# VH-VL binders against Type II restriction enzyme NspV (nspVR), part 7

Target 1, 219 residues: Type II restriction enzyme NspV (nspVR), of Nostoc sp. (p35677)
Amino acid sequence: TILTIEALRTEAAIFSAAESIHPEPLLYGVTDGKAVGTYIEQKFRLYLKEHYEFVQGNSASGIDFPGLLVDVKVTSIRQPQSSCPFKSARQKIFGLGYSLLIFVYDKIDNSTNRTATLNILHTIYVSAERTADFQMTRGIRNILANEGNKDDLIAFMSDRNLPVDEIEAGNVADEILRNPPMQGFLTISNALQWRLQYGRVIERAGQEDGILTVYRNNP

## First folded at step 19 (VH-VL; from i4 with heavy chain M103L, light chain S31N)

Design q2
Fold by OpenDDE, fold request of step 21:
Structure q2 (fold): chain C 219 residues (1-219), chain A 122 residues (1-122), chain B 107 residues (1-107)
Amino acid sequence: as target 1 above (219 residues)
Amino acid sequence: QVQLVESGGGVVQPGRSLRLSCTASGFTFSDYFMHWVRQAPAKGLEWVAVIWYDGSIKYYADSVKGRFTFSRDNSQDTLYLQLNSLRPEDTAVYYCARHPLRLGPYGAFDIWGQGTMVTVSS
Amino acid sequence: AIRMTQSPSSFSASTGDRVTITCRASQDIRNYVAWYQQKSGKAPKFLIYAASTLQSGVPSRFSGSGSGTDFTLTINSLQSEDFATYYCQQYYSTPFTFGQGTRVEIT
C-alpha cells in the first residue's frame, strides 16, 4: 500500500496514542532532546514501513517524506522549537516549500520502574503554505491591504532585518506583489541560528485553515 | 536471509582482553537496537548490554560495567564488544541479538547469532 | 533488578501431553514478557512477545498468557521437536532479566 498524506495523518494519530502509554526503559534518564526526537522519528518511520511503501528521506532530500513533501518535526512541550534544515530568507515569507508533521511530547521519567514515557500532547499537520513566519507575513499582508507598494515592502523587510541585500530585497518585493503570501503561523528566527518555533501552531491547531489537529491528548 | 554471526571468542587468562564481533546481514542494520546476551556453561541466559541503533546510547549489566565496551559500525553492519579485565565468571557463550523498534510492548530479541565461546582460565 | 522466577526447573513429559510453564515477576511488568526455546548447543529461538503474541512461523500449539506478575507458556500436544529448555524474559526495565529456565525432557 502506497502511503498518502491522509494515511500519514491517520497513522500519526494512532502512533501518538500508542506511544503515550508506552513505558520505554531505554529512554530512562535520557535528557538529550535530539536523542528523544530521533527516537520518535525513527520509531514512527519504522511503524509506517511495516504497512506502507514510500520514498524515505535522506540527507540530500532534507525532508523525511520527499514523495509527499512532508517533514517530521519532534519537539518538547517545554521548548517547542527545532532547527531549520534550510536557511532562506524567502522561506520566512513564502513558506518552507513542504508541509510539517509535528509531534509535541512531554517526557516523564519513572525512577521507581526505571522507565520513561513520551506523552504525546499534540500532533499537528501544518500545510506548506502556512509554514511562513507569522509576523513577517502578517505585516506584509497588512501593507498590501493598505495600498502598499514596492518601496513600502522593502522598507518593512529592512526594518525586520531580513537577511537579504538591496537587490534581493527588491526581487522579493516584486515577487510579493505578484504572488502575495498566505498568512504563516510559524515563528522563524534567524538571529544566530535558524530555528522554527511552534507555540502559535500548537495554540491555533484546528482553528485555522491549513493547521490540522491530528492528535490531542488532554490530561 | 536475516543473519547474525559472532566471532572473536577464544581462551584467555584472567586479566586479559578480547574483542568480539557480530556481523549482520539481510536487514537494515541501523534500524535496530542490538544486544549482547551470554550463557555460562550449563547455566541460564544473562543480559549483558544494549546499544541504540545509532550507537548514541548504551547500557550495561552491573556485572560488566566498567570492563566491557559496546560499539557499532553501521557502515560495516558490525557490532563490537571489547572485553577487558576478564574474569573466570565471564566464561560463557556470547550471543548478539536483534531488538526491533516497534510500537507497543515489543522489546524482545527476535534474531540471535550462533554465539561465540569465551573461556577465561588460568 | 526485576526477578523472573520460573517453574518448574525441569520435568518429564510425553508426546501429546499438555505442558505448562510459569514465570513470576518480582513486580508489575504489564505484558512486557517474551518466551524463548533453546535446544542443546543452539541459540535461543524467539517464540512469544507481549506475553501472548505468537511470533511468526511458530507453531500454534504454543501459547502465552498473563499480565502483571504471573505469566504462563503452554504447549498443547507436545511434539518430539519440543523437548528443549524454555526461558521467560522481561523487557520492561533495565537490566533485562531472564527466568532460570525450564528443561522439558522426554519420558
Scores: ipSAE 0.913, ipTM 0.959, lowest interface PAE 0.5, mean pLDDT 95
Fold by ESMFold2, fold request of step 21:
Structure q2 (fold): chain C 219 residues (1-219), chain A 122 residues (1-122), chain B 107 residues (1-107)
Amino acid sequence: as target 1 above (219 residues)
Amino acid sequence: QVQLVESGGGVVQPGRSLRLSCTASGFTFSDYFMHWVRQAPAKGLEWVAVIWYDGSIKYYADSVKGRFTFSRDNSQDTLYLQLNSLRPEDTAVYYCARHPLRLGPYGAFDIWGQGTMVTVSS
Amino acid sequence: AIRMTQSPSSFSASTGDRVTITCRASQDIRNYVAWYQQKSGKAPKFLIYAASTLQSGVPSRFSGSGSGTDFTLTINSLQSEDFATYYCQQYYSTPFTFGQGTRVEIT
């Protein structure tokens, strides 16, 4: 069976429910969020591999499901954020170029039983066009609604520290005028890589086109 | 065919060291937790240690903690168990075992090696 | 550590007999129980996981049951290749632990 986005979302919901129910003894005492995240990503991929055909990604090349243009992110509810590779400044305006499937967990160790519970609180699918930065796209859409010109867009990008030179800024501004961006719902900040913050997509899941609730657990 | 092959067993004096190896073939080694389990002569099975699929995290039985070190080389599909400060009580056949990353109770030790014998005696 | 206590320690049986082996955990381990068969001089063979789920390729005469603290392995109509030692194992919590074994012998 060939993996589709619909099947991916359905299986992610099943996986999230099962993970939330079953203690995980090999996560006991693990405090490294990257280790927890990689474990869930690996386990979900292997879960799918048993029944579906799909092109597999790798961590060095980028996204987890390149044939579907979906990347999996796993994050703690306590600080729901991730890093991702920088490809271009355009991503803050037009989106990452791929969709996100986000597992949001709360991990609780039980020292008496020496096991852990990995409670998946939210699983959210964010379509590619919604993965742009919220403040950047809101500002740009406001400028366009007020009939702003290319120079207004370039000034705004500079004011918001978009990492572009003058030639690239001009090209991006021309592209905005030809193809106005949709409202994005991530917070994307400049660090060594993009830092993606998911608080808003957690809040808005099921309320916005392209931000879908895949799973929600009542804690 | 899926295989695990242990090696490095032998006869050693108390207080000495030995390194066991387990070579995997026929499956994607980096997809699995791996374990060591031992069995003293005419006795039952005793779990010794587990290592995560990427080698990042390890757990040990209390009887060997501080003396044994578990590692893996995913580029060579090989496990290692360093046995330090060996005692007569460590005399056993040592098995490596594969543990798939499945949801909750649906993964257990599905493939075992044939074992390698360690004898600690003088 | 969670203790797994098997009963009986040995069992004399004939081909065709129904064999029942029990395993008791010292605490609730839900269904995190596996069963293994071991023949003399050989590595253990995986039979059952999640207390009751047969591994692929295991004959249907094997069955497992139980949850919480009490678990049972049943061999319906024992065959000549089934004479072996059987171990239960919990994998609910580290250190993972095995029962002491039950030896099924020919009468």
Scores: ipSAE 0.688, ipTM 0.850, lowest interface PAE 1.3, mean pLDDT 91
Fold by ESMFold2, fold request of step 21:
Order: C-alpha cells, then sequence, then structure tokens
Structure q2 (fold): chain C 219 residues (1-219), chain A 122 residues (1-122), chain B 107 residues (1-107)
C-alpha cells in the first residue's frame, strides 16, 4: 500500500514499542549519537519498506520522506536536539517547510549480557506549520495583535538579529501581513546549521494542535 | 537474484597474509549488516566478525582479534577480510553472510555465499 | 561467550520419521535463536529465527520452540531433502555462537 501520514504515525508507534524491548548486541558500547540515530532511521525506513510504497529521501531532497514532506529526527533524552540544513531565515517565522517525526531515546547498556536497548521515551509528530521558532512567532503574533505594521515587523526582525538584509526584511514583513504565521513550538538557533531544540515539543505533545504524541513509553 | 560470492582463498604458510573478498548483487548492499563465518574441515560453524551497514562499527571473535580486519566498500558492493598472521587453526571455508536490519528479535543470517577455502600449512 | 550445546550429535532416521533436535544455551538468551540446515559442500540454509518463526519458503514440516535456555527444532515427516546437518545459533550477544551441529542421516 501507499504510505500516508496516518500510517506513518501508527507504524512509528509500533516500531517504538518493539525497539524499546529489544536488547541489541551490535549497539553495546556505542557512544556515537550519530551512529545510534542512523541505526534507528535505517531500521525504521527498512521496516516501512517491507509494508509500504513511498519515495525515499536523497541528497537533493534532504529529508527522509519527501513524498510526505516528513523528516525523521532521532535524539537522546539527555540532549533532545538536532541540526538541519539552513535554507532561509524565513524558516524561523513560517516553519521548516516539512513536518518532523522525532524519536527520543534513552540508551541502556547491560554490561553482563553485552547488549544495549534503545528505550524510546517519546515519539512526536510536529506538523510543518508548527516547526517555526517559538519566540520569533510569539513576538510577531503579539505585534500583529497590537496593531503592528510593516515598520514594527522590520524593527522586530532587526532586534532579534534575523539574518536578512533590508530588502528581504521588507519582503518578509509584507508576507507576514498577508499571511500571519502560526505559533511555532521549536527553539531554533543558528550555529552553522539550524539547531533545533525539542524540549518544548516533548513537554507539549498531545496538548497543542499539530504536536502529536505518537508514542510514550509507560509501564 | 540475490547473491554473495567469496574469493581470495588459497594455500599459504603460517604467518602469511591473505585478503578475502565478497561481492554482493541483487540487493541494496548498504542496507545490511554483514558477517564472516568460517567452518574448519569436518567441523562446525564459527562466527568471525560483523561490520555495520555503513562500515562504521566492527566486532570480532576473540580468536581473530588483532589479526583480522573487516572492511566494506558500499560503492562497489564488496566486503573485504584481511587475514594477517595466519595460523593452521585458521584453515577453513570462509563464508560471508547477510544480516537484515529488521524490527523484533531478529539477528539471523538470511543469505550466505558458497565460501572460499583458506588452507594454512607449511 | 554463550555456549550452544546440541543433542544428539547425530540421528539416524527414515523418510516419514519425526526428528527432534535440542539446543541448550549456557545462559538465558530469550528467543534470540536461529536454526540452519547445511548439506555437505554447501553453505548453510536459514530456516528459523526468534526460536519459532519460520523463514518464508521453509516447509511447514519444520517447527521450532523454546525460550530462555532450551530450544528444539522439529521436523515432522522427514523428507529425502532433509538429510543434512542442523545448527542452532544464538544472536543475543557477541560473539555470536553456533551449536556443534546435529547430523540427520538415512538409516
Amino acid sequence: as target 1 above (219 residues)
Amino acid sequence: QVQLVESGGGVVQPGRSLRLSCTASGFTFSDYFMHWVRQAPAKGLEWVAVIWYDGSIKYYADSVKGRFTFSRDNSQDTLYLQLNSLRPEDTAVYYCARHPLRLGPYGAFDIWGQGTMVTVSS
Amino acid sequence: AIRMTQSPSSFSASTGDRVTITCRASQDIRNYVAWYQQKSGKAPKFLIYAASTLQSGVPSRFSGSGSGTDFTLTINSLQSEDFATYYCQQYYSTPFTFGQGTRVEIT
């Protein structure tokens, strides 16, 4: 069958539960977060490939499920963050342009058996329109609610060091007035690439429209 | 047609080296963990080594640690096993084996090559 | 390393017979067990994973059972192509280890 967003979420929950009880000898002693992330991403993609048809990501698309506009992120509960390619400063205001499926794990090594278990504590789906920066969108929405105009928006972008020139800032301000942004829920900083902080979406999953609890590891 | 083909076996003296190859076809090579397993003449199976699908992580049996080096070239769909400081007890048929990355309690080897013979004797 | 001990070492049987092979692990390995069939001069053939799950294309006369430390492979109504050596393998912990093998021979 053709993979849908609903099926993706359902299968991510099944995957999370199964992975959380699997002692994996090939992960024992692995401390490289990139290796753990790739393991989950690869395993999940291959699991879906057994049951569904979908377009797989490549270097040009830069995301794992380009046909659905979803990217998979895997992060440790100890530092729930990721990087992603910088495409435009507009992403802090209007969102990344794709949705996120986030696996948040705690890796538990058993030295007696020489195995590791990736205990998936949270699996969260963040709709594309919610992937903008929290403080930037909150500030912009407050400006609009307080009779803000183009000049006020440009001043705010400057105050927040949004990396845009004067002409681009004007164009973005015009776009905001035509199409007010939704409240975003990521914390996004520029550190060579975008750094995405997931603390708020972990806290608010299931409590905000477009920030869905796909899985939560409970007794 | 899923296939693994080993090569590079031969007869060598103790202390010498050999390089084994395993060429994969008919499947996406970079999706799989890969293993070497050996079988001494008229004996059982002995696991030798595993390499991650991207080559980043490797594990070896104690009997070969420090002497054997496992690598892969995903652009050529090929595995390599460098056998150094060979001993008579390394004499065996060497198989490469495919290990799917599957959900659940899976870690079995679903596809095997036909093997290549390594004989270590003077 | 986890030792896998098979019993019996060999077994003489006729077509139609029921064959049972036992494998014991030196520690609890849950159901992280595979079974393989090997004919002389050939590579092993994968039969069963997770102690009891048949690989696609394996005849239904093969079955596996067990968990923890004790596992069995059963062949109901042995066929002529089933005369071979059978190996259990644990994949719970590295180094992965095999049983010593059980030869199933024609009487």
Scores: ipSAE 0.817, ipTM 0.922, lowest interface PAE 0.7, mean pLDDT 92
Fold by OpenDDE, fold request of step 21:
Structure q2 (fold): chain C 219 residues (1-219), chain A 122 residues (1-122), chain B 107 residues (1-107)
Amino acid sequence: as target 1 above (219 residues)
Amino acid sequence: QVQLVESGGGVVQPGRSLRLSCTASGFTFSDYFMHWVRQAPAKGLEWVAVIWYDGSIKYYADSVKGRFTFSRDNSQDTLYLQLNSLRPEDTAVYYCARHPLRLGPYGAFDIWGQGTMVTVSS
Amino acid sequence: AIRMTQSPSSFSASTGDRVTITCRASQDIRNYVAWYQQKSGKAPKFLIYAASTLQSGVPSRFSGSGSGTDFTLTINSLQSEDFATYYCQQYYSTPFTFGQGTRVEIT
């Protein structure tokens, strides 16, 4: 059976529920968030592999499900963010170019049993067109709504420290005028590296088009 | 065919070291947790150690902690167990076993090697 | 460590017999129990996992049951090739532990 986006979301919900009640001894004492994230990603991939055929991502593809244009993100509820390899500053405005399947977990260690349980609190699907930066796209959309022109857009991008040169800023502004971006819901920051923050996505899941609640579990 | 093949066993004196290897074939090695389990002559099975699929996390039995080192090379589909400060009680057949990462309780030691014998005697 | 107490240590049986081996855990381990068969001079063979799920390729005469602390391996009709040592295992917590084994011998 070929994996579809719909099947992916359905299976993600099933996976989330099953994982939330699984005591894992091999995670006990593990505090490295990267290791935990990789565990969930690996486990989910292998789960799908048992039932579906799909093109698996690799370092070259940059996303987990290149055939579906979906990338999996795993983050702790305590700090709902992750690193992201940005290809272009345009992604902050127009989106990443792929959708996100986000697993939000709370890890609970049981010292008596020497087990750890990953309680999946949220599983969210963010459509590709909603993966842009919230404030950037909101600001741009406001400018356009107030009879903004190319100069206004360039000035705004400059004020927001978009990492583009003057020529590229102009090109981006032209593209914005032709095809205004949809409202994004990620917070995209560039300190030492590009990072995605999911606080708003978690909050707005199920309330906004393109931000789907796949699974929710109240603690 | 899926199989594991252990090697490196032998006869050594107490305090010496050995390095065991386990070579996997017929499956995607990096998808599995791997374990060492040993069995002393005419005795039962004793879990020794586990290593994550990417080698990032390891757990050891108290009986071998600080003396044994578990590692893996996924590019070579090979496990390694470095046995240091060997004792007579370490005498056993050493098995490597794979452990699939599956939902719930549906992963256990599904494939075992034929084992390699380690004898520690003065 | 979680102790797995297996019973009996050994017994004699005949072909065609219904055989039952029990394993008791020192604490609740849900259904994170596996059973293995080991013949003399050979590596353990995987039989059952999740307490009651039969591994692919294993004859249907083998079955497992139990949850929590008490587990059972049953061979419905013992065959000549079934004379061996059987081990239960918990993989609920580290260190993973095995029962002491049950040797099934020919009468």
Scores: ipSAE 0.913, ipTM 0.959, lowest interface PAE 0.5, mean pLDDT 96

## First folded at step 20 (VH-VL; from i4 with light chain S31N)

Design r5
Fold by ESMFold2, fold request of step 21:
Structure r5 (fold): chain C 219 residues (1-219), chain A 122 residues (1-122), chain B 107 residues (1-107)
Amino acid sequence: as target 1 above (219 residues)
Amino acid sequence: QVQLVESGGGVVQPGRSLRLSCTASGFTFSDYFMHWVRQAPAKGLEWVAVIWYDGSIKYYADSVKGRFTFSRDNSQDTLYLQLNSLRPEDTAVYYCARHPLRMGPYGAFDIWGQGTMVTVSS
Amino acid sequence: AIRMTQSPSSFSASTGDRVTITCRASQDIRNYVAWYQQKSGKAPKFLIYAASTLQSGVPSRFSGSGSGTDFTLTINSLQSEDFATYYCQQYYSTPFTFGQGTRVEIT
């Protein structure tokens, strides 16, 4: 069976429910968020590999499901953010170029049994077009709604410190006028890589086209 | 063919050291937790240690903690167990064992090596 | 550490017999239990996980049951290749621990 995005979402929900009730001794005392993230990503990928055919991600592809253009992100509810490689400043306006499947966990260690449970509080699918920066796309859409021109767009990008030179800013502004961006719902900032913040997609999941609730753990 | 092959066992005096290795073939080595389990002559099985699929995290039985060091080289599909300050009670056949990372209540060892004998005697 | 106590330590049986081996955990471990078969001079062979789920390729005469603290391995209609030592193992908490073994012998 060929893995589809629909199957990926369905399986992510099943996986999320199962992980939320699994005491894992090999996670006890693990505080490194990257180790927790890799555990979820690896376990989910291996679960899918048992039932589906798909192109698996590697360091060259940069995303977990390159055949579907989906990347998996795993983050704590306490600071729901991740990093991803910088590809282009355009990503803040038009999106990352791929969709996100986001697992948001709360890790509970049990010192008596020396186990940890990853309670998956949210699993969210964000379509590629919704992965742009919220403030950049809101500002740009406001400029367009008020009949702003190319110079207004360039000034806004400069005011927001978009990392582009003057020639590329002009090219991006022309593209915006030709193809107005959709409202994005991430917060994207520059650190060592893009820093993606997920607070808004967690809040809006199920309430916006392209921001889908895959799973929600009800207390 | 899925296979695990241990080596490096031998006879040593108490207080000495030995390094065991386990070579994997026929499967994607970096997908698996790996374990060492030992069995003293005519005795039962004793879990010794586990290492994460990427080598980043390790857990040890109390009987060997501080003396044994577990590592893996995923580029060579090989496990290593460094046995330091060996004692007579460490005398056993040492098995490496494969632990799939599967959804659900799974933690069993589906593939075992043939074992390598370590004898610690004065 | 969680103690796993097997019963009996050994017993004699004939081909065709129904064999029952029990394993008791010192605390609730849900169904985080595996069973292994070990023939003399050989590595253990994996039979059952999650207390009752038979591994692919294991004969259907083997079955497991139990949850919480009490677990059972049953061999229906013992075959000549089934004379071996059997171990239960918990994987609920480190250190992972095995029962002391149950040796099934020819009468």
Scores: ipSAE 0.816, ipTM 0.910, lowest interface PAE 0.8, mean pLDDT 92
Fold by ESMFold2, last read:
Structure r5 (fold): chain C 219 residues (1-219), chain A 122 residues (1-122), chain B 107 residues (1-107)
Amino acid sequence: as target 1 above (219 residues)
Amino acid sequence: QVQLVESGGGVVQPGRSLRLSCTASGFTFSDYFMHWVRQAPAKGLEWVAVIWYDGSIKYYADSVKGRFTFSRDNSQDTLYLQLNSLRPEDTAVYYCARHPLRMGPYGAFDIWGQGTMVTVSS
Amino acid sequence: AIRMTQSPSSFSASTGDRVTITCRASQDIRNYVAWYQQKSGKAPKFLIYAASTLQSGVPSRFSGSGSGTDFTLTINSLQSEDFATYYCQQYYSTPFTFGQGTRVEIT
């Protein structure tokens, strides 16, 4: 059976429910968020591999499901954020170029039994066109609604410190005028890589087209 | 085709060291937790240690904690167990064992090597 | 560490017999139990995980049951290849621990 986006979402919900009730001895005392993230990513991928055929991610593709253009992100409810490779400043306006499947966990250690449980509080699918920055896309859409032109768009990109030179800013502005961006729902800021913050998609899941609740634990 | 092969066993005096290795073939090594389990002559099985699929995290039995060190090299599909400060009670056949990462309450060892003998005697 | 106590230590049986081996954990370990078979001079062979789930290729005459602290391995109709030592193992908490073994011998 070939993995589809629909199956991916359904299986992510099943996985999230099962993981939330599983005491795992090999996670006890693990404080490294990267290790927890890798555990969920590996376990989910291997679970899918047992039942589906799909193109698996590698270092060259940079995403977990290249055939579906979906990347998996795993983050703590305490600071729901992650990073991804900077590809282009256009990503802040038009989206990452792929969809996100986000697992948001709360890790609970039991010192008596020396186990840990990853309580998955939210699992969210964000369609690629919704992965742009909220404030950047809101500002651009407002500029267009207020008869904004190329100069206005370039000025806005400069004011927001978008990492583009003059030539690229002009090209992006032309592209915005031809293909106005959709409203994005991530918060994206600069660092060594993009920092993606998920507070808004957690809040808005199930309320916006392309921001789908896959699983929710009602604690 | 799936195979684990231990090596590096031998006869040593108490207080000395050995390094065991386990080579894997026929499967994607980096997908698996790996373990060492030992069995003293005419005795039962004793779990020794586990290492995560990327080598980042390790757990040890109390009987070997502080003396044994587990590592893996995923580029060579190889496990290593450094046995320091060996004691006569460490005399055993040492097995490496594969632990699939599966959803649900799974922690069983589905593939074992043939074992390598370590004898600690004066 | 969670202690796993097997009973009996040994058991004499004939082909066709129903053999029952028990394993008791020193605390609640849910169903985080595996069973292994070991023939003399060989590495252990995996039989059962999650107390009752048979590994692919294991004959259906083997079954496991139990939850919490008490677990059972049953061989419904013992075959000549089943004379071996059997071990239970908990994987609920590190250190993982095995029972002391049960030797199933020919009468």
Scores: ipSAE 0.781, ipTM 0.905, lowest interface PAE 0.8, mean pLDDT 92
Fold by ESMFold2, look of step 20:
Structure r5 (fold): chain C 219 residues (1-219), chain A 122 residues (1-122), chain B 107 residues (1-107)
Amino acid sequence: as target 1 above (219 residues)
Amino acid sequence: QVQLVESGGGVVQPGRSLRLSCTASGFTFSDYFMHWVRQAPAKGLEWVAVIWYDGSIKYYADSVKGRFTFSRDNSQDTLYLQLNSLRPEDTAVYYCARHPLRMGPYGAFDIWGQGTMVTVSS
Amino acid sequence: AIRMTQSPSSFSASTGDRVTITCRASQDIRNYVAWYQQKSGKAPKFLIYAASTLQSGVPSRFSGSGSGTDFTLTINSLQSEDFATYYCQQYYSTPFTFGQGTRVEIT
């Protein structure tokens, strides 16, 4: 059976429910968020591998499901963020170039039983066109709605410290005028790489086109 | 096709060291937690340690903590157990065991090696 | 550590008999129980996980039941190859622990 986006979402919901009730002794006392993230990513991939055919990601492709253009992100509800390799400054305006499947957990350690449970509070699918930065796209869309021109767009990108030179800014402004961006819902900031913050997509899941609630364990 | 083969057992004096290895074949080694379990002569089974599929995290039984060290080389599909400061009570058959990372209440050892004997005696 | 207490220590039986082995955990471990068969001089063989789910390739005469603290392995019609020692194991918490074993012997 060929893995589709619809099947991926359905299986992610089943996985999230099962994981939320599984006390895992091998996670007890693990404080490294990278280790927790890799545990979920690996476990979900292996679960899918038992039932589906799909192209698996590697270091060269940079995303987990390159055949679907989906990347998996795993983050704690306490600081829902991830790092992402920089490709282009345009990603803050037009999106990452792929969709996100985001598992948001709260890790509960039980010291009596020496187990940890990864309570998956949210599992969210964010379509590629919604993965741009919220404030950047909101500002750009407002400028366009208020009869803004190329100069106004360049000034805005400069005010927001978009990492482009003036020539690149001009080219991006021309592209915006030809193809206005959709409203993005991530917060994307510079650090060593892109830092993606997921607070808004957690808040807005199920309320916006392209930001889908796959699973919720917080009724 | 799926196999685990332990080696490196032998007879040693107390206080000496041995290095056990476990070679895997017929499956993707880096997808699995790996364990060591031992069985003293005519006795039951005792869990010794676990190593994560990427080698990043290890847990040891109290009886061996500080004396035994585990490592894995995923490029050679091999697990190593360094046995230091050996004691007579470490005398046992040592098994490596495979632990799948699977959804649900799975966490048992689905494949075992045939074991290698360690005898600590003077 | 979670203690697994297995009963009986040994059981004498003939081919065709029904064999029942029990295992009690020192605390609630839900269904995080496995059963293994071990023949003399051999490694344990995995039979059952999640208290009652048979591993692929295990004959249907084996069954498991229980949850919480009390668990049972049943062999409904004992075959000549079933004479062995059987162990229960919890995988709810580290250290993983085994019952002391039940030796099923030919009469």
Scores: ipSAE 0.796, ipTM 0.902, lowest interface PAE 0.8, mean pLDDT 92
Fold by OpenDDE, last read:
Structure r5 (fold): chain C 219 residues (1-219), chain A 122 residues (1-122), chain B 107 residues (1-107)
Amino acid sequence: as target 1 above (219 residues)
Amino acid sequence: QVQLVESGGGVVQPGRSLRLSCTASGFTFSDYFMHWVRQAPAKGLEWVAVIWYDGSIKYYADSVKGRFTFSRDNSQDTLYLQLNSLRPEDTAVYYCARHPLRMGPYGAFDIWGQGTMVTVSS
Amino acid sequence: AIRMTQSPSSFSASTGDRVTITCRASQDIRNYVAWYQQKSGKAPKFLIYAASTLQSGVPSRFSGSGSGTDFTLTINSLQSEDFATYYCQQYYSTPFTFGQGTRVEIT
């Protein structure tokens, strides 16, 4: 069976529920968030591999499901952020170009049993069009709503210190005018952190088009 | 064919070191947890150590902790167990075993090597 | 460490017999139990996992049951090739531990 986006989301929900009640002895005492993230990603991939055919991501593709244009992100509820995937100013405005499947977990260690459980609290699907920066797109959309023109957009981008030269700023402004970006819901930190923050996505899941609640679990 | 092949066993004196290897073939090595399990002559099975699929995390039995070091080279599909400060009680057949990363309780030691004998004697 | 107490240590049986081996865990380990068969001079063979799930390729005469602390391996009709030593294992917590083994001998 070929993996589809719909199947991916369905299986993600199933995976999330199952993982939330699984005591994992090999995670006990593990404090490295990257290790935990990799564990979830690896486990989910292998789970899917048992049931579906799909093109697996590699270093060249840069995303986990290149055939579906979906990348998996894993983050702790205690610090709902990850490394910044944005490679250009355009992506901050128009989105990453691929969708995100985000697993938000709370890791609970049981010292008595020497096990750890990854309680998946949120599994969210963010459509590609919604993966742009929230404030950037909101600002742009406001400018457009207020009869903004190319000069206004360029000025706005300049004020935001977007890493674009004058020519590129003009090109981006033209693109914005032709194809206004949708409201993004990701938050990109400043140059010091370059972290992607998911707080808003977690809050808005199920309330906004393109931000889908795949799974929710209350502790 | 999926298989594991241990090597490196032999006879050594107490306090000496030995390095065991386990070579995997027929499957994607980096998808699996790997374990060492040993069996003393005419005795039962004793778990020794586990290593994550990427080698980032390791756990050891208390009986070998601080003396044995588990590692893996995924580019070579090979496990390594460095046995230091060997004791007579370490005498055993050493098995490597594959452990799938699966949901729930559905992963255990599904593939074993033939084992390699380690004898520690003065 | 979680202790797996396996019983009996050994017994004799005949082909066609129904054989039952038990394993008791020192604490609740849910269904994180596996069973292995080991013949003399050979590596253990994987039989059952998740307490009751039969490994692919293992004859259907083998079955496992139990949850929590008490587990059983059953061979419905013992065959000549089934005379061996059997081990239970918990993989609920580290260190992973095995039962002492049960040697099934021919009468």
Scores: ipSAE 0.908, ipTM 0.958, lowest interface PAE 0.5, mean pLDDT 95

